# Designs tried in a protein design chat: VHH binders against RNA-binding protein 33 (RBM33). Part 13

Target 1, 73 residues: RNA-binding protein 33 (RBM33), of Homo sapiens (Human) (q96ev2r1098to1170)
Amino acid sequence: CVVSVEGLSSSTTDAQLKSLLMSVGPIQSLQMLPQQRKAIAKFKEPAHALAFQQKFHRHMIDLSHINVALIVE
Key: E = the ipSAE of ESMFold2; O = the ipSAE of OpenDDE; V2 = 0.75 times the mean of E and O plus 0.25 times the DockQ between their complexes.

## First folded at step 15 (VHH)

Design r2 (from m2 with S31L G99D T101W Y108S; framework vhh_5c3l_4; at its last look DockQ between E and O 0.05; V2 from the best seeds 0.00; counts 0 for: pae E 10.7 > 2, placed apart)
Fold by ESMFold2, look of step 15:
Structure r2 (fold): chain B 73 residues (1-73), chain A 122 residues (1-122)
Amino acid sequence: as target 1 above (73 residues)
Amino acid sequence: QVQLQESGGGLVQPGGSLRLSCAASGFTFSLYSMSWVRQAPGKGLEVVSVISSSGGSTYYADSVKGRFTISRDNAKNTLYLQMNSLKPEDTAVYYCAKDYWFEDSGYSFDYRGPGTQVTVSS
């Protein structure tokens, strides 16, 4: 149920990312790693994590293409 | 440094309305998303609503969609929750929060106010 989101713009806020994640489904957690321009999020349902990765991998937010990967726990 | 103070709670009858406010200080309010979370008696925290830093994007829990409206005034550093058509199951302490990290099935954050009690009962 975990995704990593990399390549975040320094201007992308946790609010923007949380809204994007929640547009796919409810999340259990979000960890922002701004020094790495990265975030780690856990969805409550595994299907939502897959859907988010498929929908938003390599999409552009705040003029940056993001990389979304599934993390297996 | 971060301070959040909720207000506007109280006792209302079912079907009534309340408007919660949260005064924020100690950070650049306009750069952060804000959340309302609640804790019903004997329950864990539930994320009620989230609003983006600009106010352009919102999220609502299914239990409150169509009844609650989150908003913010970045010039006044204030977050709001308009609660309409209140039900007894909305009874909880309501917190405004600057989201941080949450783990398990709950939501943990370092920055929240002391909360405001909302009681919906006849």
Scores: ipSAE 0.006, ipTM 0.206, lowest interface PAE 10.7, mean pLDDT 78
Fold by OpenDDE, look of step 15:
Structure r2 (fold): chain B 73 residues (1-73), chain A 122 residues (1-122)
Amino acid sequence: as target 1 above (73 residues)
Amino acid sequence: QVQLQESGGGLVQPGGSLRLSCAASGFTFSLYSMSWVRQAPGKGLEVVSVISSSGGSTYYADSVKGRFTISRDNAKNTLYLQMNSLKPEDTAVYYCAKDYWFEDSGYSFDYRGPGTQVTVSS
């Protein structure tokens, strides 16, 4: 149920990323790692994590392409 | 279905101004970068300006920097392009485009509107 989002712009906010994640489904948690230009998000449903990865990998946020990967727990 | 509709184009004299609008529907507007692209007669598509989903970041082609301003109102699902100090070389069909991205082959987008004609002539 976990995805990593890498390649975030320094201007991207947690609210902005949360909105993107929630467009796919509800999330349990979101952790921003600004020094790594990275975020970790946990969806409530595994299917939503997969759907998010498939839909938004290489999506551009604040003129930066994000890389979305599934994290297997 | 995704729909984009440009408006505000027209005929102006050099040095004049126009403000283009783009009404968006059929998708969550606030989640996507938007762009204005243009095509002049006999030329290919040119990226004019890009704005991030939140509006926090913008890009302008060198040819329009200092003259054009891109903005958006996510509450109204509307994209804008304020064009000042217009030049004859700005004459083109201007398109609103959804979800700007870079590919190995260059600029790309998911959808664009039918376009609005901008003509700058004395």
Scores: ipSAE 0.277, ipTM 0.683, lowest interface PAE 1.8, mean pLDDT 91
ESMFold2 (binder alone), look of step 15: mean pLDDT 83; pTM 0.834

Design r3 (from m2 with S30Y S54R T101Y Y108S; framework vhh_5c3l_4; at its last look DockQ between E and O 0.08; V2 from the best seeds 0.00; counts 0 for: pae E 16.6 > 2, placed apart)
Fold by OpenDDE, look of step 15:
Structure r3 (fold): chain B 73 residues (1-73), chain A 122 residues (1-122)
Amino acid sequence: as target 1 above (73 residues)
Amino acid sequence: QVQLQESGGGLVQPGGSLRLSCAASGFTFYSYSMSWVRQAPGKGLEVVSVISSRGGSTYYADSVKGRFTISRDNAKNTLYLQMNSLKPEDTAVYYCAKGYYFEDSGYSFDYRGPGTQVTVSS
């Protein structure tokens, strides 16, 4: 149920990313790692994590391309 | 609720200038990219310019590069579009939009204002 989001714009806020994540489904947690331009998010449903990865990988948020990867636990 | 209200449109001669403003409310303005889009008569919606949440990055359509400047004042929850060297083909309704991300189909936005008319004519 976990995804990593890399390549975030330095200006991207947790509110932006949270909104994007929640457009797919409810999230359990979101951890921003600004120094790495990265975030880790956990969806409540595994299917939403997959859907998010498939939908938003290589998409542009706040004028920056992101890389989305599934983290298998 | 999200609200966007454009102002500053009007009638100008070719080569003239206008400055559009957009007052935003109902959301955390500094957390979202914002954009100006326009719709000319008989044409589809066109993205004119996009600015990142903190203003560090901008995008311009090729048709307006060098003439238009997008900016924002996050303290005032206001988006701006300085339009110089206006051309008749810039005639359109201009909308302020709450932008978010680019997807395969293009730039996505959640909301837009009612629009302001810009007419460039001699």
Scores: ipSAE 0.183, ipTM 0.605, lowest interface PAE 2.4, mean pLDDT 91
Fold by ESMFold2, look of step 15:
Structure r3 (fold): chain B 73 residues (1-73), chain A 122 residues (1-122)
Amino acid sequence: as target 1 above (73 residues)
Amino acid sequence: QVQLQESGGGLVQPGGSLRLSCAASGFTFYSYSMSWVRQAPGKGLEVVSVISSRGGSTYYADSVKGRFTISRDNAKNTLYLQMNSLKPEDTAVYYCAKGYYFEDSGYSFDYRGPGTQVTVSS
């Protein structure tokens, strides 16, 4: 389903984040909310959203540790 | 193939300055965070500084904060470290590193260069 990625660096691009998301599985959408240091992404398969959260929660991207949470649609 | 080549090391007296450079090739430089790490004689690796892919965010170890400045020129695929007010404890091999991430076992890097020696001695 849907993941929230928080704690993004101001330097992280949508292309970079799309690449990370797609390394886990295909996505339906990505919305960048840079003023909140946040992005919302929807995977085509709910299992991929869980896998992304498990793999990338608290990982560092562009010097920022990110928090990945599963959210209800 | 990823290639990183450090330069600019040397012998300097305490209080002096050096500027390190790292030429990068074989990957999309502007898409990755870059780091300087160092290894003092008989010690493990220490992360000295990290810079975000576009240069908007930086990190410095407390031991170098205020004295060292990391920068990058994405048009030249080059990473820099300006080192001022050098101290004998800064003596180390300095490595340019690609790929900085956190896993269950801590931080790691994808690739490092061969390193450049910095010696701070009277």
Scores: ipSAE 0.000, ipTM 0.161, lowest interface PAE 13.1, mean pLDDT 78
ESMFold2 (binder alone), look of step 15: mean pLDDT 83; pTM 0.840
ESMFold2, look of step 17: ipSAE 0.000; ipTM 0.114
ESMFold2 (binder alone), look of step 17: mean pLDDT 83; pTM 0.844
OpenDDE, look of step 17: ipSAE 0.166; ipTM 0.586

Design r4 (framework vhh_6qgx_2; at its last look DockQ between E and O 0.03; V2 from the best seeds 0.00; counts 0 for: pae E 14.9 > 2, placed apart)
Fold by ESMFold2, look of step 15:
Structure r4 (fold): chain B 73 residues (1-73), chain A 122 residues (1-122)
Amino acid sequence: as target 1 above (73 residues)
Amino acid sequence: QVQLVESGGGLVQAGGSLRLSCAASGFTFSIYSMAWFRRAPGKEREFVAAISSSGGSTFYTDSVKGRFTISRDHAKNTVSLQMNSLRPEDTAVYYCAADYTFEDSGYEYDYWGQGTRVTVSA
């Protein structure tokens, strides 16, 4: 249900990332960790977390490629 | 008293259009992001669209991109959802919501409307 998103630009907002996540499915939470250029998001459904990782790994946002990994909860 | 009042719902044929409106009062509209959610029968409430407090950024769920347009009017304290090319799958109660989350890290919306029903017939 949990993904980490790394490589975020300092200009990337929670609203931008929320929109990207919600394009795949409903989320339970989003925690921005800007000091690490990272965010952690939990989807309501585990299949959506996998789909998000598959679709958006190495996606470019604000001129930065993001790395998406699944986290075992 | 905080109020979000939706209007503009109704029955429409597939391929038709509706414009939903949400009148906001009782808070400083300009510092809140606004969103539309919908709840179809037998499903959980899902995100439809959001617009930033400034109006400069909009966000849409994939199934409505290119068909729905969210907008806001700071002079009238309203947020609108223009729904074009409607499909039976868009049938739901549509809710207006307002969110001012800072330092809270939550994705809970602060204020919710009562909903307006949209029915799209084939």
Scores: ipSAE 0.000, ipTM 0.169, lowest interface PAE 14.9, mean pLDDT 78
Fold by OpenDDE, look of step 15:
Structure r4 (fold): chain B 73 residues (1-73), chain A 122 residues (1-122)
Amino acid sequence: as target 1 above (73 residues)
Amino acid sequence: QVQLVESGGGLVQAGGSLRLSCAASGFTFSIYSMAWFRRAPGKEREFVAAISSSGGSTFYTDSVKGRFTISRDHAKNTVSLQMNSLRPEDTAVYYCAADYTFEDSGYEYDYWGQGTRVTVSA
């Protein structure tokens, strides 16, 4: 149920990313890692994690294309 | 339930200015991208400008660069289009659009307003 979002712009806020994640489904957690231009998010449903990866991988956020990957737990 | 409502259209002389505004409501979550499109008489709908959630990214069609400015109030889910140095060829119905994604220009958005008419006289 976990995705990593890499390649984030420094202008992207946690609220902005949370809204993007929530557009697919509810999340349990969101951890921003600004120094790594990365975030880790856990969806409540595995299907939503997959859907988010498929929908938003390589999409642009604030002049930066993000890479979305599933994290296997 | 989702609604996009445009305002600010009207008749203006060439060289004049208009400011369009769009208010989004009825969304369960905050929308990510907002954009303006336009449809001139006898032409297909075309992309005009888009802005990301934070406002950090903006895109414009070439013909409006330097004249139009898109801005957004994310907290209010509103987007504005300041149109300066208007030309007769800018005459069109302008549509507000919203989506949870943000990509380069040319994409269709999930949600659309009914449009506001802009007429620029020579």
Scores: ipSAE 0.008, ipTM 0.250, lowest interface PAE 9.3, mean pLDDT 86
ESMFold2 (binder alone), look of step 15: mean pLDDT 84; pTM 0.853

Design r5 (from m2 with S31I Y32W Y108S; framework vhh_5c3l_4; at its last look DockQ between E and O 0.07; V2 from the best seeds 0.00; counts 0 for: pae E 12.7 > 2, placed apart)
Fold by OpenDDE, look of step 15:
Structure r5 (fold): chain B 73 residues (1-73), chain A 122 residues (1-122)
Amino acid sequence: as target 1 above (73 residues)
Amino acid sequence: QVQLQESGGGLVQPGGSLRLSCAASGFTFSIWSMSWVRQAPGKGLEVVSVISSSGGSTYYADSVKGRFTISRDNAKNTLYLQMNSLKPEDTAVYYCAKGYTFEDSGYSFDYRGPGTQVTVSS
C-alpha cells in the first residue's frame, strides 16, 4: 500500500501532493522528504497504491516529472 | 539546532489586519515546505496555510481563503502570513511549522515555534 514519489518540484506544496494522492483514494500517511525531493505515502487500499503508480508515474507537476514506485514490504 | 520564532501577533478589532513573521535558523530553509498552524481555545491544531519550498505553490484552509496570504523570503530565512479582514474566530495562537506529515491521527510537523497570540475582539 506504499508508494514513493520522487523528483518533486520545489514549487509543489505538501498539501498539493496530498490532494493528488487523495484523488485516487484515501491515504493513511504521507511523509514529505524535502531534502530528497521525495515523499512516501501509504494508501489504505493496495489497489489505490497501484492505481496511483499507474496513473501518475512520469506525471508532470510544474516543470518536473515525478517518478512513482510501489514499495514492496 | 532548528529554531523558529514567530512575531507580529497582537490584539486587533474585527476587520483589522496583522502580518506575522517567522524567523528560521538551524536548517536549509529554502528546501523545506513551511506552514502556519493555529490553535484556538478549546480546539485542536488547525492547518492555516502551507507554502512550497520555492514559494511557487500555496495552500489555504477554506476558513481563511481570500483573507490570508502566505509568503516567504528564502534569502532572509523568513516566513510570513498576511492576515486581512480578521474575524473573532481567527483568535488563536499561531505557530510557524517546518515540514509536513499527514497521518490518520492528524497533522504533524518536524518543528514549530513557540507561537504568537492573535486576538480579534471588538
Scores: ipSAE 0.016, ipTM 0.371, lowest interface PAE 6.4, mean pLDDT 90
Fold by ESMFold2, look of step 15:
Structure r5 (fold): chain B 73 residues (1-73), chain A 122 residues (1-122)
Amino acid sequence: as target 1 above (73 residues)
Amino acid sequence: QVQLQESGGGLVQPGGSLRLSCAASGFTFSIWSMSWVRQAPGKGLEVVSVISSSGGSTYYADSVKGRFTISRDNAKNTLYLQMNSLKPEDTAVYYCAKGYTFEDSGYSFDYRGPGTQVTVSS
């Protein structure tokens, strides 16, 4: 139910990322790790985590391509 | 590249209404969340509202909650902001943004329009 989003611009906001995540499904949590250019989000359903990874892996946000990976809990 | 063009601003009395539009091109509008951002005279940028790619989820700043409504039409590649019960403190340039950014050295809007002026005054 967990994804990591890496390669974030220092300028990408939590509001922007929450909006992208919630466009796929409801989330339980979002942790921004800006020093690592990274965020970790947990979806309520595992299928939504997979869908987000499939939809947004290697997409461009704020002139940075992002990598989305599923995280084993 | 990305093109965003705001319209619908103007001069209005307190308590009045305006509807802003933003025409988008040069990217796949339907898969990106969009936002309205404003800058009042002599102030920094404020995120006013955000809408998910499908339109199913929205966010509003506390200062506009209950008065403003964000919406989108993905078939027309257009973002909207309905502004009701306008107050003098809503006076600002309003920007349509995709992937807008706050940087340590200033604000970068490589993916925003030129803005539309909204003035609320008697």
Scores: ipSAE 0.005, ipTM 0.139, lowest interface PAE 12.7, mean pLDDT 78
ESMFold2 (binder alone), look of step 15: mean pLDDT 81; pTM 0.827

Design s1 (from q2 with Y100E P103D; framework vhh_7uia_1; at its last look DockQ between E and O 0.06; V2 from the best seeds 0.00; counts 0 for: pae E 13.7 > 2, placed apart)
Fold by ESMFold2, look of step 15:
Parts: C-alpha cells; sequence; structure tokens
Structure s1 (fold): chain B 73 residues (1-73), chain A 122 residues (1-122)
C-alpha cells in the first residue's frame, strides 16, 4: 500500500523519511519528489501504511507539519 | 462533537453475509472520504474500502473486491459495508474512519469509531 507524505521541508532527506517509515514497518520503495514537497512510499503490508498515516499525519519534521495520505490505487 | 458509531457486527458462518453500519454526526459526508478498516486478532490494521464524499467513487482492497460493497445514505448520515461470501480470514474488528481528500485519490484518516466485531466461525 502507498502513502504520500506532503508538506516536506526542503531540508528533509530521504534517509530521514526512510527511518520514520521503517519505524512502523518494512517498505518496498521510497520516491522523493522535492519539487512538489512530497514523497511517495510503498509499504509491504497495507496495514502498515494505514498505521503510518494514523500515527504521523500532521507530525512535525524539520519544523514543518507533514500531511500523510493513503493512495488507494 | 464528532462521533462515529459502528454497528451490525456478529457471528456468521462461512459464506454468509452481514451489513455493517456507521452512524456519523458533526459533519457531512460530502466534505470527507469515508473508509472501513479492520484489525484481525494479533494483526495490524488493514484498509478494506473507502468512498469519496464528492462523487461516490468507491475503492476496495484486493482481498475483498467483488465480495464487499461500500455505500452511504446521506439523509441518515450513515456509511454501510455490505459483506458477502464471508471467509474465516474476514474475522476482525471493523472500524469506520473519516478521511480528508487532499490530492488525486489520497486520504487522511483523522477520526475513528470504536469498532464492531465480525466473527466468521469455523
Amino acid sequence: as target 1 above (73 residues)
Amino acid sequence: QLQLVETGGGLVKPGGSLRLSCVVSGFTFSSYAMAWVRQAPGKELEWVSSISGSGGSTYYADSVKGRFTISTDNAKNTLYLQMSSLKPEDTAVYYCARGETIDYGLYWFDSWGQGTQVTVSS
């Protein structure tokens, strides 16, 4: 299952996000889209994607609140 | 002020059917996406189905596609999940969740009900 993380600070790195994502469960991929202040990550298990969204929506990273969304497709 | 209450769970034999209901208050469906999420014993949460507030578009996890149908009745502020061809692996607590649509097909779940138990015995 796929999550979108939006509202990223320009200083947030892929390593920082990967660490946060993996604290919830294993991931298959992470794609950074810095031009859109966004990242797309796919978890191996759909339940981990939902848990990540529930736990970290509006969480602060580098003094910026992030928005976490599930991608249903 | 915001409230989501799930009902309709119960014990059913494999192959059976149930309809879950989620009565909501404090908001209108047209402003939000709604979803069903389940948790089997000892497992993590699993997204089951969602419905957009704006157009009635519906989405399903592969594990339930063709067996479950999500719907709403805006006059009753009620979200439904019609479950058919139930299997033992569908045994779980089913939660109703509210989401905010932010991008193409994307949702945040910011509010949850207390859940209703569905048990498929065998």
Scores: ipSAE 0.000, ipTM 0.177, lowest interface PAE 13.7, mean pLDDT 75
Fold by OpenDDE, look of step 15:
Structure s1 (fold): chain B 73 residues (1-73), chain A 122 residues (1-122)
Amino acid sequence: as target 1 above (73 residues)
Amino acid sequence: QLQLVETGGGLVKPGGSLRLSCVVSGFTFSSYAMAWVRQAPGKELEWVSSISGSGGSTYYADSVKGRFTISTDNAKNTLYLQMSSLKPEDTAVYYCARGETIDYGLYWFDSWGQGTQVTVSS
């Protein structure tokens, strides 16, 4: 149920990303890694993690090209 | 196959006008929000303007408000950017992009064109 979001813009806030994630489904956790331009998010449902990856992978958010990967636990 | 092709760029003097066009193919034009972004030399990408899929809502960066107008012609599958009162700082490669406005003012784009050069110089 975990996704990694890489390539985040420095302008993207925690709140914005959280809202973006939650637009797909509820999340259990969000960890921002600003030094790596990365975030790790855990969805409550695996289907939402997949949906988020499929929807946003290789798209641009805040003019930054992001990579969304599913992390298998 | 999805494609976006920008045209209309060129050299203009300050105060001049220019209209950019973006012809899209490979998807239902009216189903997507569209945007213009630009990249000036040595600078990061900058959002310029967006228009909703319905064409009912338009948005502009503060730097271009009152000078630029975004519009669409669904019948021609074409996005436009009418630029007026151009300034040297408007010099950039302009890209059209397909995307949507997400809640909370977040934009995402999944595709853009090769860009068209706009140069504003006396």
Scores: ipSAE 0.047, ipTM 0.450, lowest interface PAE 2.3, mean pLDDT 89
ESMFold2 (binder alone), look of step 15: mean pLDDT 80; pTM 0.814

## First folded at step 17 (VHH; framework vhh_5c3l_4)

Design t1 (from r3 with Y100F; at its last look DockQ between E and O 0.10; V2 from the best seeds 0.00; counts 0 for: pae E 13.4 > 2, placed apart)
Fold by OpenDDE, look of step 17:
Structure t1 (fold): chain B 73 residues (1-73), chain A 122 residues (1-122)
Amino acid sequence: as target 1 above (73 residues)
Amino acid sequence: QVQLQESGGGLVQPGGSLRLSCAASGFTFYSYSMSWVRQAPGKGLEVVSVISSRGGSTYYADSVKGRFTISRDNAKNTLYLQMNSLKPEDTAVYYCAKGFYFEDSGYSFDYRGPGTQVTVSS
């Protein structure tokens, strides 16, 4: 149920990323790692994590392309 | 709820200038990239300019580079578009849009205002 979002813009906030994540489904947690331009998000449903990865990998957010990967727990 | 309201449109002659404003409410303005998009008669929606959430990065369509300037005042929850050296081909309805995303299928946004008409004609 976890995704890694890398390549975030330095200006992207947790609120913006949270909105994007929640457009796919409800999330359990979101951890921003600004110094790494990275975030870790956990969806409540595994299907939503996959859907998010498939939909938003390589998309541009706030003028920065992001890479989305599934994290297997 | 999210609200966006454009203003500043009107009728101008070629070579003239306009300054559009967009008043935003109902969301954390400084957390989102904002954009101006336009739709000319008989044409599809096109991205005019984009600005990152804190204004550190901007994008302009090739057709408006050097003439248009996008800016924002996060303290006032307002987005601006300074349009100089206007051309007849700039005639369109201009929309303020929240949340800019480039997708494989094109441009995407969360919300769009009702738009303001810009007409450039002699």
Scores: ipSAE 0.079, ipTM 0.529, lowest interface PAE 3.1, mean pLDDT 91
Fold by ESMFold2, look of step 17:
Structure t1 (fold): chain B 73 residues (1-73), chain A 122 residues (1-122)
Amino acid sequence: as target 1 above (73 residues)
Amino acid sequence: QVQLQESGGGLVQPGGSLRLSCAASGFTFYSYSMSWVRQAPGKGLEVVSVISSRGGSTYYADSVKGRFTISRDNAKNTLYLQMNSLKPEDTAVYYCAKGFYFEDSGYSFDYRGPGTQVTVSS
């Protein structure tokens, strides 16, 4: 399944976010939406999307907290 | 200017241990994920391990899981790789890399150092 990550600092890179995502499980895609301070990532397995949301919701990156939400495909 | 310098490589017998270090400068170290990648003779690059900017999340290739540990010290701008239970298959040049991107055509990173040789042989 798909997660949205919102509240990203303008200094947060796709590499930083890929690192966090991949620490939970393999991803199929990552799309950065910098105008919205947002990214959309799709995991290969739905359980990894849930685990990422549970672990990183409201986590602090570059002194900005982020909100992680699950998106049903 | 980004500078990455690996150290700690060498010749080790199978079953031995090495600790690699990477000194980083020229960028805001704590803002970026860092990676160790390796290249065995005549082969392409393999991602060994990745660590998030604050160190809260890590990734390991299956071939090294349980034997290698990535860490970072953001106060010292230094990335580490503890390598235990080394095997001949671990013989490679090991590179410290800033950033990591996964794309449909493979992977890439912003910058890598010149590398340090690790040789595991009797």
Scores: ipSAE 0.005, ipTM 0.162, lowest interface PAE 13.4, mean pLDDT 80
ESMFold2 (binder alone), look of step 17: mean pLDDT 87; pTM 0.885

Design t2 (from r3 with Y30S Y100F Y101W; at its last look DockQ between E and O 0.56; V2 from the best seeds 0.00; counts 0 for: pae E 13.8 > 2)
Fold by OpenDDE, look of step 17:
Structure t2 (fold): chain B 73 residues (1-73), chain A 122 residues (1-122)
Amino acid sequence: as target 1 above (73 residues)
Amino acid sequence: QVQLQESGGGLVQPGGSLRLSCAASGFTFSSYSMSWVRQAPGKGLEVVSVISSRGGSTYYADSVKGRFTISRDNAKNTLYLQMNSLKPEDTAVYYCAKGFWFEDSGYSFDYRGPGTQVTVSS
């Protein structure tokens, strides 16, 4: 149920990314790693993690393209 | 709920100027990149300009580079578009938009205002 989001712009906020994640489904947690331009998010449902990865990989947020990967637990 | 309201449109002659404003509410304005998009008669939506959440980065369509300037005032929850050296081909409904970019399909907004008409004609 976990995705990594890499390539975030320095201006991307928690609220913005949370909104994007929540557009697919409810999330259990979100950890921003600004020094790495990265975030880790956990969806409540595995299907939503997959859907998010498929929909938003190589998507642009705040003028920065992101890479979304599934993290297998 | 998210609300966007454009203003400042009108009728101008070629070479004239307009300044559009967009009042935003119902979301954390400063957390989101914002954009101006336009739709000319018989054409699809075109992304005119995009500005990052804090204003540090901007994008302009080739057709408006050097003529249009996008800016924002996060304290006022307002987006602006200064349009100089207007041309007849700039005639369109201009929308303030909040949305996303998709590599395969381009810009996709989740919210936009009702739009403001800009007409450039002699």
Scores: ipSAE 0.082, ipTM 0.529, lowest interface PAE 3.2, mean pLDDT 91
Fold by ESMFold2, look of step 17:
Structure t2 (fold): chain B 73 residues (1-73), chain A 122 residues (1-122)
Amino acid sequence: as target 1 above (73 residues)
Amino acid sequence: QVQLQESGGGLVQPGGSLRLSCAASGFTFSSYSMSWVRQAPGKGLEVVSVISSRGGSTYYADSVKGRFTISRDNAKNTLYLQMNSLKPEDTAVYYCAKGFWFEDSGYSFDYRGPGTQVTVSS
C-alpha cells in the first residue's frame, strides 16, 4: 500500500525520509516531489503503510509537522 | 558513516553557564536539522532544542526558553548549545542528534552521539 507524506521542509532529504519509512518496514519505492513539498512511498507489505500513517502522522521533521495519508490503489 | 561527538559538559554551580559543541561528520551537515536532547537520571529523553538546516528556525522546550540558545556553523560542521542560568534541574546527559521524530512513546532519531554529562550542583 501507498502513503503520501506532505508538509515536508525544503531541507528534508530523501535519506532522512527513507530512514523513517524503513523504521516501520521495507519499502518498494520512494518518489520525492519537492516542488509540492511531498513524497510518495510504497511499502512492500500493505499493513506497514497503515502502521506508518498511524505512528507518524503529525510527526515533526526539520521543524515541520508532516501529514501522512494512505493512498488507495 | 555518520559521526557525532559532543563536548563541553562538566560540573557547574547553579546560575553558571556552559557551551556545548557537537562535531559532525559522515553526512552533509548543512542539509539536516539538528537537535539537542537530554536525559536526566531516571527520566526519558527530552527534546531541548532544534535548529533548521540553515539556522533560520529554532525550537526550545518551555523549560529552557530564554536561558538556552541553539546555533550552528555549517562551514565548520558544528552544532552549539549555549546554556545560561543553569539550574539543578538541567542536570542530564546531553546528546546531539540527527534525523529524529516524535512518537507516542517518546522520541526516535537516526543518529545521536555518545553524549556529554552536564551536572549543576552546589
Scores: ipSAE 0.000, ipTM 0.162, lowest interface PAE 13.8, mean pLDDT 79
ESMFold2 (binder alone), look of step 17: mean pLDDT 87; pTM 0.876

